# Designs tried in a protein design chat: VHH binders against p46559. Part 48

Target 1, 369 residues: p46559
Amino acid sequence: MTAIEKFFTEKSPDSEQVLLKVIELGIDFLGGEWKNVDKSQVNVSRVHGGQSNHMFHVTSSTSATPYLLRIHRQPPSQVFTDTVNLAIFSERGLGPKLYGFFEGGRMEEFLPSKTFDVNDVLVPENSRKIGAIFPLYHSINVPVSKSRRCVHLMREWLNGYESLGGGDYEILPTTVNYSDHPKSVSIKDLNHEIDNFEKWSTEIFEHTLVFSHNDLASTNILELNSTKELVLIDWEFGTYNWRGFDLAMHLSETAIDYRVPFPPGIKMNGDLIDNPPNIQIFCEAYVEADKKLKNRSPSDPTAEVKALIQECQFFWPLTNLFWALSAMKHSLLKFENGVDLDVQARDRLAVYFHLKPRSQKIYEELSKK
Below, E stands for the ipSAE of ESMFold2; O stands for the ipSAE of OpenDDE; V2 stands for 0.75 times the mean of E and O plus 0.25 times the DockQ between their complexes.

## First folded at step 16 (VHH)

Design w7 (framework vhh_7nfr_2; at its last look DockQ between E and O 0.33; V2 from the best seeds 0.00; counts 0 for: pae E 12.1 > 2)
Fold by OpenDDE, look of step 16:
Structure w7 (fold): chain B 369 residues (1-369), chain A 125 residues (1-125)
Amino acid sequence: as target 1 above (369 residues)
Amino acid sequence: QVQLQESGGGLVQPGGSLRLSCAASGFTFSDYAMSWVRQAPGEGREWVSVISGSGGSTYYADSVKGRFTIARDNVKNTLYLLMDSLKSDDTAVYYCAREYEITWGRGTYYEFDYWGQGTQVTVSS
């Protein structure tokens, strides 16, 4: 625990020490009216919702600019990535403004907003909005490695699993209605799966590399109260990846509900997996927005939309393999997220093997062109 | 260089007690949570217990809860595991590991960046 984390977690938000500290921070990073703010005019409230950080909304009865104080709980490497991303987005007006950062924390613009849930993202109009906003983020050039981090992470997690003594992984039983998966998979088998998808993706979709969110679950989408515009948050997994992977990540998550308050804490909807209701609208919106962004002449988007849908479908199983491998490793560690990681791993592997043949077919088809 | 060295393992009868120690060096010991992890023959590694940097918080696996006690001496840079009421199933190589918390958007989990060489604990009649 960092000193600043200890400070803000051990002391009450209304304590004199905390009040004075947030004033100090206000003065140091925002200046202006904060120089005239008295502790009696300051209110600090804890913001709940993010498991990754301690968050406080800092306000005053003055004209001083309110701000969100974030105290990090993440390792330095993650903090670095997240901060860099936020800084870039801040400058481009694609997220909350970054007011400042310091060791162990940062100050951000507070955005009154609604956080989406699993129902919100299934609303067709919201899906359209989400599809339309993706090109804005995918167009950003971030000065980080252009390596495909998803492949690296999958391999790292699998290696970690093995190092922790993990062996053949039994997939049965599952909670999904698929039966075309093996009963168990070896580490070798899983490595082979990663290799195949890496090969296929590299050969067919390498030209689609974009800076990606890679974790756009509903809880990472904010709808601004004032404008109803959407803002994507939590870029801790932000890295370059295949466009289709990032899009499929979002779409695949729409079929999963983590709000289950009892074990296993996760529910997958097979119908949504097999027949995602909003994929057409989502991809149409993406293509339209992308064309506009690139100042392309209006043209019939039918072929492009079809191609993008196919691309999403191709990457759909890979998103499940990605999280399955994560769950496998972390199930061997102390992990707290309200989800049974074994159940999640099995279900995601079942989904992966169910959808894999489709991806292979797509690869074969596109390889002939 | 970070170093962790376990000691205190041995042969003990069921119902017996052992005290494991882990000597740490090469880092600020009190800044890190420390864990015990064990590996039985033919089995994977199993997390046993963790203690916060200050020693104020402790957690145990269900399999050892009520029997094992984790402690630390930050002056001596030493981690301890007091093992009481030992069972045959407790037979394993016991490792001390330096732990760090990772917060992922969907949860919190712990990783280990440094491990000791391990000490053998054998519970047999």
Scores: ipSAE 0.043, ipTM 0.422, lowest interface PAE 3.8, mean pLDDT 90
Fold by ESMFold2, look of step 16:
Structure w7 (fold): chain B 369 residues (1-369), chain A 125 residues (1-125)
Amino acid sequence: as target 1 above (369 residues)
Amino acid sequence: QVQLQESGGGLVQPGGSLRLSCAASGFTFSDYAMSWVRQAPGEGREWVSVISGSGGSTYYADSVKGRFTIARDNVKNTLYLLMDSLKSDDTAVYYCAREYEITWGRGTYYEFDYWGQGTQVTVSS
C-alpha cells in the first residue's frame, strides 16, 4: 500500500489530519482558491458505490472548487490506462475534468448527476443521445497501443483461469432458455472461439478500429443534474477495438439487470438478448453523428444503418464471451461483488453459443467480396 | 513497501497438523482480505481460503473444508492457516496473498496484488 492509501484508509474522513491533507491537495492542484480555506470549512465524505478505488467528495463552504479524490487500489497497469484515458477526455471536455494526479491517486471533477439504469437506456430519446455521443468518443486519437483489443484481455482471463486450476466448464444449469449450446466447454474450445472471432473480425472489420469504451453498461452513463447532458465515465477497459464490439456491448447489456438482490445479483431478460428495441434508433443516431463529425455527405443512410446493425449483430456474442471469461477467472478467486459469477458465466456462455451462428453467417457473407 | 513472509512449513506425517504464519508489513493489515493459495508440484495454483479484513467472514475450498482454519491477528499483523488431518494431497508450496478491489464498470471484483515467497508443506511418511 502507498503512503497516501494508508493515510486515507487508516483515518476517518472528518479527522483533522484528513481535512488538512485535502486542503493541501487543493492548494497543490487547484491553486489559490484553496489557500485561504480553513479546516472548519471543509467537508470530506466517502462516495459509496462499489468502485475499485477509495473515493471521497471534498467540498468547502467557500467558493473553492470541490473535487472527487480517488485513491487507487488497482494494479499499476490499470491505473496507467485509466489516468491516460481520463486525461485525454478531460482535455477534450468529454468527461470529468482531471484536476491532478499523483502517486497512488488523482483528483477529478465531481459531477452532480443521475446514474442511468437499464430502463433509462431504453427510453427512445436517451437511446438517440447515447448513439450520437459514441462517434465523438470514437473519433479521438488516444496515444495507446492499437494491438491489445478486447481479445487480448479475454486471453489473459482464460490463461488466468487455467493457472488458478480451472478446467472444463459446465454451462448447465442456466437461467436463459436456450438448448443450442454444449453442456461443457474445455479451455482449448474457448481458445478456439477467441481465435476464430479474432480472425473473422480482423478480416472484415479491421477498418472499424477506434478507441472504444468496451464497457458502456447503463451504470457508466451519467445524466448531469443541471443540463441533462450525458457523460460517459469509467474508461478502465478503454482501448482500441473494433467499433462494433463497443456498440454491441452497450446494446447487449440492456438485456442484463445487475440490480437484483444477491444471490444471484444478476438477471438476464431473454426477450431482449438478441433484439433490443432501441437498436434502430441507436444506430441511426450513430450514423448521423458520425457523418457530421467526419464532414461527409450522405450517401445511402438506410443502407449505412442496416450495415451498422449487422456489424453490431456480428459482435454481440463476443461481448458475452468477454464477460463470461472474466467471471470464470474471478469465480476461482472467490471474489465477493454482489454477483454470482458462475451464474453469470454459465448464462453468458449459453448466449454466446446461441448467437454465434449468426455472426458466422455474417462473416461468410461479407468475406465473399 | 508491502511485504508478506510465510513461515511454519515443513515435513509432517499423514494425519498430522501444521500451523502456517504470514507476517505482513508495509500496509494497514486490517483493511485487506487475505488468502492462502497453494501450488502442488507440476500443478497450477489452487486457492485454499480467504478471511475478511476484520476477520468476521471466512471461506474455504471444498478440498480443505473442515480440516483447515484460517485466522488473523490484526494487532500482530499476522495471517494464520491451521492445518489438521493432513493428507499427501496437501503437499504444496503455500502462499499468502493480499486481496485488492477491482471495479469493472458495473461491479466490483477482487484480485491478489501481493504474494509472499511461499512455504513448503510436505506430507509423507
Scores: ipSAE 0.000, ipTM 0.194, lowest interface PAE 12.1, mean pLDDT 84
ESMFold2 (binder alone), look of step 16: mean pLDDT 82; pTM 0.827

Design w8 (framework vhh_7nfr_2; at its last look DockQ between E and O 0.04; V2 from the best seeds 0.00; counts 0 for: pae E 5.2 > 2, placed apart)
Fold by OpenDDE, look of step 16:
Structure w8 (fold): chain B 369 residues (1-369), chain A 125 residues (1-125)
Amino acid sequence: as target 1 above (369 residues)
Amino acid sequence: QVQLQESGGGLVQPGGSLRLSCAASGFTFSDYAMSWVRQAPGEGREWVSSISGSGGSTYYADSVKGRFTIARDNVKNTLYLLMDSLKSDDTAVYYCAREWEIEYGRTTYYEFDYWGQGTQVTVSS
């Protein structure tokens, strides 16, 4: 625990120490009216959300600019990436403004908004809106490594699993209605799977590399109260990746519900996996928005939409392998945090192996062109 | 340089007790949660216990709950594990590890960034 984390977690938000500290931060990073704010005029409230364990909404009865105080609980590398991304998006008007950052935390614009849940993202109109905003984010040039972090993370997690003494991983039993997966997989097998997808993706889809969110679950989507516009948040996994991976990450997450309050704390919907209801609308919206953004002449989008759907379908199993490997590693640490990581790993592997043949067929087809 | 060094392991009979120590150096000891992790022969590493930086919070695996006690002395930069009512299944190499709580998107995880060399605990009649 960092010093600043300790400070804000051990003290009450209404304590004099906290009030004075947030005033200090206001003065240091925002200035202006914060210089005249008294502690009696300040209100600090804990914000509970899916992105951070320590967020505070700081307001005053004055004209001082309110702000969201975020205390980081990520490793330094993630903090760095997230901060850089936020800073860039802040300047582009694509997210909350970054007011300042310091060791262990940052100050952000507070955006009155609704955080989406799993039901929200299944609403066809919302899916259309989400599809339409992706091209805007994918068009941003970010001065970070163009390496595919997702592949690195998969390998890192698998290595971690092995280093913790993990061996062959048993996939049975699962909670999904798939049976076309092996009973167990070895570390070697999993490495081979990563290698194959990396190869296929590189050969067929390398021209689609874009700056990607890579974790666009429902909880990372804000709908602004004022304009009903959508804002994407939590860019800690933000890196360059294949467009289809990023899109498939979002689509695949729409089939998973983490609101299960009892073990295993996760539920996958096979029907949504096999037949995602909004993939057509989502991809149509993406293609249309992308054409507009690039000032392309209107043309029949049918072929392009079909191609994009195929691209999403190709990457769909890889998103599941990605999180399965994470769950495998962390399950060995006997820490569940509301989700049974073994169940999650098994289910995601089952989904992966179920969908993998489709991806292979797509690769074979596209390789002939 | 961060260093962790375990000691106190040995051979003990079932029902016996041991006290493990971990000497820490190279960082502000009190700023970090610390953990014990063990690895039995042929098995993977198993989380055993954790303690917050201040020592105010302690956590235990179900397998050791009620038998083991984790403690720390922040003045001496030392982590302890008191092991009572030892069983044969407790036979393992015990590692001291520096803990890092990490948020990955929607999920919080525990990570270990530094490990000791481990100390052998053998419970045998």
Scores: ipSAE 0.026, ipTM 0.398, lowest interface PAE 4.8, mean pLDDT 90
Fold by ESMFold2, look of step 16:
Structure w8 (fold): chain B 369 residues (1-369), chain A 125 residues (1-125)
Amino acid sequence: as target 1 above (369 residues)
Amino acid sequence: QVQLQESGGGLVQPGGSLRLSCAASGFTFSDYAMSWVRQAPGEGREWVSSISGSGGSTYYADSVKGRFTIARDNVKNTLYLLMDSLKSDDTAVYYCAREWEIEYGRTTYYEFDYWGQGTQVTVSS
């Protein structure tokens, strides 16, 4: 744990030391607005933002600009990428303003908003809005590596699992009702699965390469209180990637609810795992927004939507494998985060193997050409 | 400084009753939802019950429904857990926990910003 993380986690937000520190940060990065702020005028509130950061909303009774303070818990490489991505989108008006960054943290605009849940995502109007926002983000040229895809992080997690002493992984028991998966998988088997999907994806979807969020679960979508516009947050997994993975991640996560009592803190809706009810309207909205953005008319819009749905279906199992590998590694780190990570890993592996044959059929159909 | 201090634990026979208390200080108690979470020996933490800031909404794990009652007194800044029909499986350290003030992403029933030190409940013989 870094010194700055220790400072903000071990001290009360209303302690004199924290109040003086956030004034110091305000002066350093926002300037004279904060120079005359007294500690009695400052409020620091804890913000829940998941596993990657400790977050605090810093306000004052003055005209000084309030800010969201992020103190990171994750490796510097992931923080650097997230901060660069935020800065790029901030300059384009597509996210919160970035006020500054420092060793171990950053300061940004706090957006008064509603965080979506899985029920919000399935409302047809909301699903249309979400589908429509993706092409704008996908069109942005981000000056980072185009070779670092989702599969590289998956390999890092699997290697981490092995280095922590992990071995063959037992898929049973599951809460999903599938039987068309192995009882256990080896690390070698999982590496083979990653390698195959990378091969398939590169052969038939390389031309779909876009800068992708890669983690657009419902809770990474904010609806602004003021405008009802949507803002995407948590870009820590942002990479260039096949767009179908990005879209499939959003769609597959509609089957998964994290806002349930722990244990297990996760619920998979079996009815939604194979085909979410919003896939048609979501893909239609994507195609329409992409056409508008690029000032083009599709030659056959029904065919384009059908092809995009197929593209999403191809990547669907890979999104489940992605999170299964994360859960396997982090289960060995003994995180207490409100989700039973072994339940998540087992269920997602079962889903992966259940859906993989569909992806293989799609690969075979498209590779004939 | 936020403080949560549990009391009322002890040894009790199966079928017995016990009332846990959690004294809260250092924050405006009525503004926050509160929870009880327990941890049996050698096990992970298990959410037990939650109550809204006003006390108007209560929630229970299936394992305790009908046997446990969560309550709060916003004048005395105290959270309660009334445990009836106790079983040996209820043996655990019971923690009082405060729910997050602001949500800005993933939220679960288990994620809390402040915890008490815990009070031991033992149900035997």
Scores: ipSAE 0.033, ipTM 0.467, lowest interface PAE 5.2, mean pLDDT 86
ESMFold2 (binder alone), look of step 16: mean pLDDT 83; pTM 0.843

## First folded at step 17 (VHH)

Design z1 (framework vhh_7nfr_2; at its last look DockQ between E and O 0.05; V2 from the best seeds 0.00; counts 0 for: pae E 9.8 > 2, placed apart)
Fold by ESMFold2, look of step 17:
Formats: C-alpha cells, sequence, structure tokens
Structure z1 (fold): chain B 369 residues (1-369), chain A 125 residues (1-125)
C-alpha cells in the first residue's frame, strides 16, 4: 500500500490529520480559495462502493471549490487508462473537471446530480437523450492502443478462469426461459466463440472503431441537477472497440436489474432481452446527433437507423458473453458485489447462445455486400 | 427514539476472535445501512465496515479485509461484527452507527446520524 493510501485508510475522515491534509491538497491544486479555510469549516465524507478507489467528498462552509478525492486501491498499471481518459474528457468538458492528480490519487469535480436507475433508462425521452450523447464521446481521439479491444479482456478472464481451476461450465439452471443453448461449454468452446466474433467484427465493422465506454449500465449515467444534461462516468472498461458493442451494451443492460435483493441480486427481464422497447428512438437519436456533430445532412436517415439497429443486434450476444466470462472468473475468486455470479454467468451464457444465430445471419448478409 | 447498544467486547490474545453485536430499536432496521466504526485511545474514528439494509452488499476497510465479517439479522434487529485473527492494532472502542447513503456512480456516501455507546475490544499478549 502507498503512503497516501495508508494515510487515508488508517485515519478517520474527521481526524485533524485528514482535515489538514485535504486543506493542503485544496491549496496545492485549487489554489488560494482554500488558503484561509480552517479545519473546523471542512467536511470530509466517505463514498463507499466500487473496488478501485477510496473516495471522499471534500466540502467547506466557505466558497472554496468542493472536490471529490480518489485514493487508488489498484496498482498504477491498472488505473493508467482511467487516469488518461479522465484528463482527456476533463479538458474537453465531457466529464468531471480534473482538478489535479498525484502519486496514488486524484481530485475531481463532484457533480451534483441524479444517478440513473433501471427505471430511468426505460423512459423513452431518457433513451433519446442517451442515444444523442454517445456520438460526442465516440468522436474523441484518446491516445491509447487501438488494438486492445473487448475480446482481449474476455480472453484474460477466460484464461484466469482456467488458471483458477475452472473447467467445463454447466449452463443450467437459469432464470431465463430459453432452451436453445448447450447444456455445458468447454474452455475450448468459449475460445472458439470469442475467435468467431472477433473475426466477424473485424471483417464487417472495423471501420466503426471508436473509443468506447463498454459498461454503460444505468448507474454510470448522471443527470446534472442544474442543466439536466447527461454525463457518462466510470470509464474503467474503456477501450477502442466497435461502436456497436458499446451501444448494444447499454441497450442490453436496460433489461437487467441489479437492485433486487441478494440472493441472487440480479433480475433479467425476459421480455426485454431480445429487443429493448426504445431501440428505435435510441438509434434515431444517435444517427441525428452524429450527423449534426459532423455538420452533414442526413442522406437517408431511415436506412441509417435501420443499419445501426442491425449493428446493435449483431453485438448483442457478445455483450452477454463478455459479462458471463467476467462472472465465471470472479465467482472462482469469491468476489463479492451483491450478485450471485454463477446465476449471472449461466443466464448470460443462455442469452448469448439464444441470440448468436441472429448475429451470424447479420454477418452473412453483410459479408455479401 | 433511535437506540443502538453494542455488546460482545472484551480482552483477547493476538490471533483470537470476538463477535460484536449491536441491538437496534426505534426505527425500521431493514431500511437502513449499518456500519461499524472504531476509535483507538487518543486517535480519531476509523470506519471499519458497512452493510446494506438488505444485507446484500458489504464493505470493509483494507485494514480488516479478510479478517472481519459484518452481518445483520433483520428479524432480530441486530448488527454483528465477527472479528478473527485479531491484532494489537485492533484495540479500540467499537461503535455501531446507523448509515444512510447517497449514490454517486458506483460509490455511495455514508452519513452517520445515530451512534451506540461503544464496546471495548482489547488485544494484548
Amino acid sequence: as target 1 above (369 residues)
Amino acid sequence: QVQLQESGGGLVQPGGSLRLSCAASGFTFSSYAMSWVRQAPGEGREWVSSISGSGGSTYYADSVKGRFTIARDNVKNTLYLLMDSLKSDDTAVYYCARSYTIEYGRGTWEKFDYWGQGTQVTVSS
């Protein structure tokens, strides 16, 4: 553990040492507005949850700028892309302002906001807003590897599962109502699935590479209290990737409720798994916003929307395989996040195999062109 | 009136175990996240562990992770802390506290509005 992590984990947020430290950080990175703040005027509140940071909201009774303090729990190599992404987005005004960073931590803007839940993402107007914001984020050139995609993380998880002693995985029992999947899958079978999707995606969709969030569940969407604008947060899975995966991830996650009591801590809405109700509105908003961002008139918006829907449908099963592989590995690590990870893995594998034939048909149709 | 009463503290040798309990009354226990916070002599308070109202999510300070287990019984309105592999550095008064949270992205905010009187845990060889 770094010296700064030890300091913030061994001392309470209301201790004199912590209060003086956060004033020092405020002076050092935000400047003189913190210079005359007394420790009696400072409040430090812990933000709990997440596995990658110790987080604190630092405020005062003065006009000094409040900030969110993140003290990293992960080695630098695991937080590298998150730190670069935050700096780039902050400079562009597309996320929390970055006030500073230092060895072992950073300071950023706390965004007074409503965090979306599973009900919010099903409201049609919210789906429209979310669809409209993606092109702005997708337009950003992030100076990281373009060769490391979602499939590489999937392979790392599968290799990790095998290294932890995992073998053939039984898909039953499931909570979803499908029967068109195998009873079990081997490590070799799963590697074949990853390889096939990589091949198909590269052949047909390589031109769609953008820097992608890859984890846009509802809780990573903030609605700002002041402007009602949406902000996407928590880019820890960010990579260059086919945009259809990014869009399909969000759309697929609208069918999944993580707020239910453990066990199992997860509920799949079977009526929404194949096609979420707002995919038309979402894709219309994406196409329209992308055209406006690029200052061009839509040539055939109906055809472009239909093509984008098809693109999302192609990547749909891959988003489920992605989380299934994560759940398989982390179940063997006995990772605790309030979700029964074997239930998640089994359900997502069932959904993957149920939807895969649609993706193969799309590949066959597009490869003829 | 909200009341929280800790028990189960005592003197143990390093490597020993204790189970702390916190009896809750005067509120709907299952609707609130609960936390353990400790205070060593002459030091500030240190957050130890938190558990969601349902018991489905648990959180631990790095200093206790893997050694302490938080649990709750929403039928008996009781919060627990099972402490294993105790070290001299664990010597403190342990408080249970009622939390409420504010969600922000993947994290939550803890605010503590009610505290128990605490129970002493002493680890000495």
Scores: ipSAE 0.006, ipTM 0.269, lowest interface PAE 9.8, mean pLDDT 84
Fold by OpenDDE, look of step 17:
Structure z1 (fold): chain B 369 residues (1-369), chain A 125 residues (1-125)
Amino acid sequence: as target 1 above (369 residues)
Amino acid sequence: QVQLQESGGGLVQPGGSLRLSCAASGFTFSSYAMSWVRQAPGEGREWVSSISGSGGSTYYADSVKGRFTIARDNVKNTLYLLMDSLKSDDTAVYYCARSYTIEYGRGTWEKFDYWGQGTQVTVSS
């Protein structure tokens, strides 16, 4: 825990220390009216529900600019990535403004909004909106490595798991009822899975590399109160990746319920996994928006939409493997934040192996072309 | 200084009811989710129920669902646990805990950072 995290978590938001600290931050990064703000005029409220570390809404009864204070709990590398991405988006007007960053935290524009939940993302119109937003972000040129970061992370996590003493991992689904998975997987097995998908993806989808969010769960989608526009947040995993991976990541998350932030803290819906209700609408919206963005002539999108759906389906299991490996590693670090990471890992692995044959089939089909 | 103080515990017969209270001070009460956690003799701590800062969302362990009701009064800075249809298995020290949300990889999770001293609940014939 960083010093600043400790400071903001152990002290009351209404404590003098916190109030003075947020004034200090306001002065330092925003200046202006914050110089005249008295602690009695300041309100610090904890923000819940967002994919956020520790978040506080800082307001005053003055004309001083309110802001969102984010205190990080993430590894420095993720913080760095997130900050860089946010900075870029801030400058481009594609997200909340970044007011400043400091060791262990940052100040952002507060956007009055509703954070989406698992139900919100299943609303067809919302799915359409989300699909239509993706091309904009996928078109951004970000001056970061163009490598497939998902593969690197998977290997890193697996290596981490091993280094922490992890061995064969038993797959025992809890929230899903799949049975077409191995009883257990070895580190070697998992490496082989990563290798195969890397190979397949590289051979078939290398031309689809785009800057990607890679973590677009419902909690990372804000609906603005004023305009009802959707804003994507939490770009800590924002890197270049295969387009289909990023899209599948979102779609796959629509089948996962995080409503109960208590153990096990996760529930997967097999029906939604097997038959995602909005994949067609989502992909249609993507294709349409992409064409518009690129000033392409109107044409029958049917073939393109079909291809995109297939692409999403191909990457769907990989998204589960991705997070399974993360969960496996972190479970050993006893980050027992009340979340049963083992349940998550096991369920995601079950989903992975359930869907993998479809991906393989897609690869085989597309390889013949 | 953050302070949590439980009260309302006692001896009750099976099928009886009890209301626990937790007085909170030293922080903006409405800004934090609150939870009840219990610990039976020789057992680990078991999460019982949680309520969001605003009180709009409530969560229950399966073991108490339908029997217990968590509530809060943000004006009085008080957390409540209404326990109905009590069973012998409900015997435990009940703790009030302040909750906070953390993000860890995938998912948002509740964690406890402050605890009360606990109040004993004994369900016995």
Scores: ipSAE 0.029, ipTM 0.381, lowest interface PAE 4.5, mean pLDDT 90
ESMFold2 (binder alone), look of step 17: mean pLDDT 83; pTM 0.846

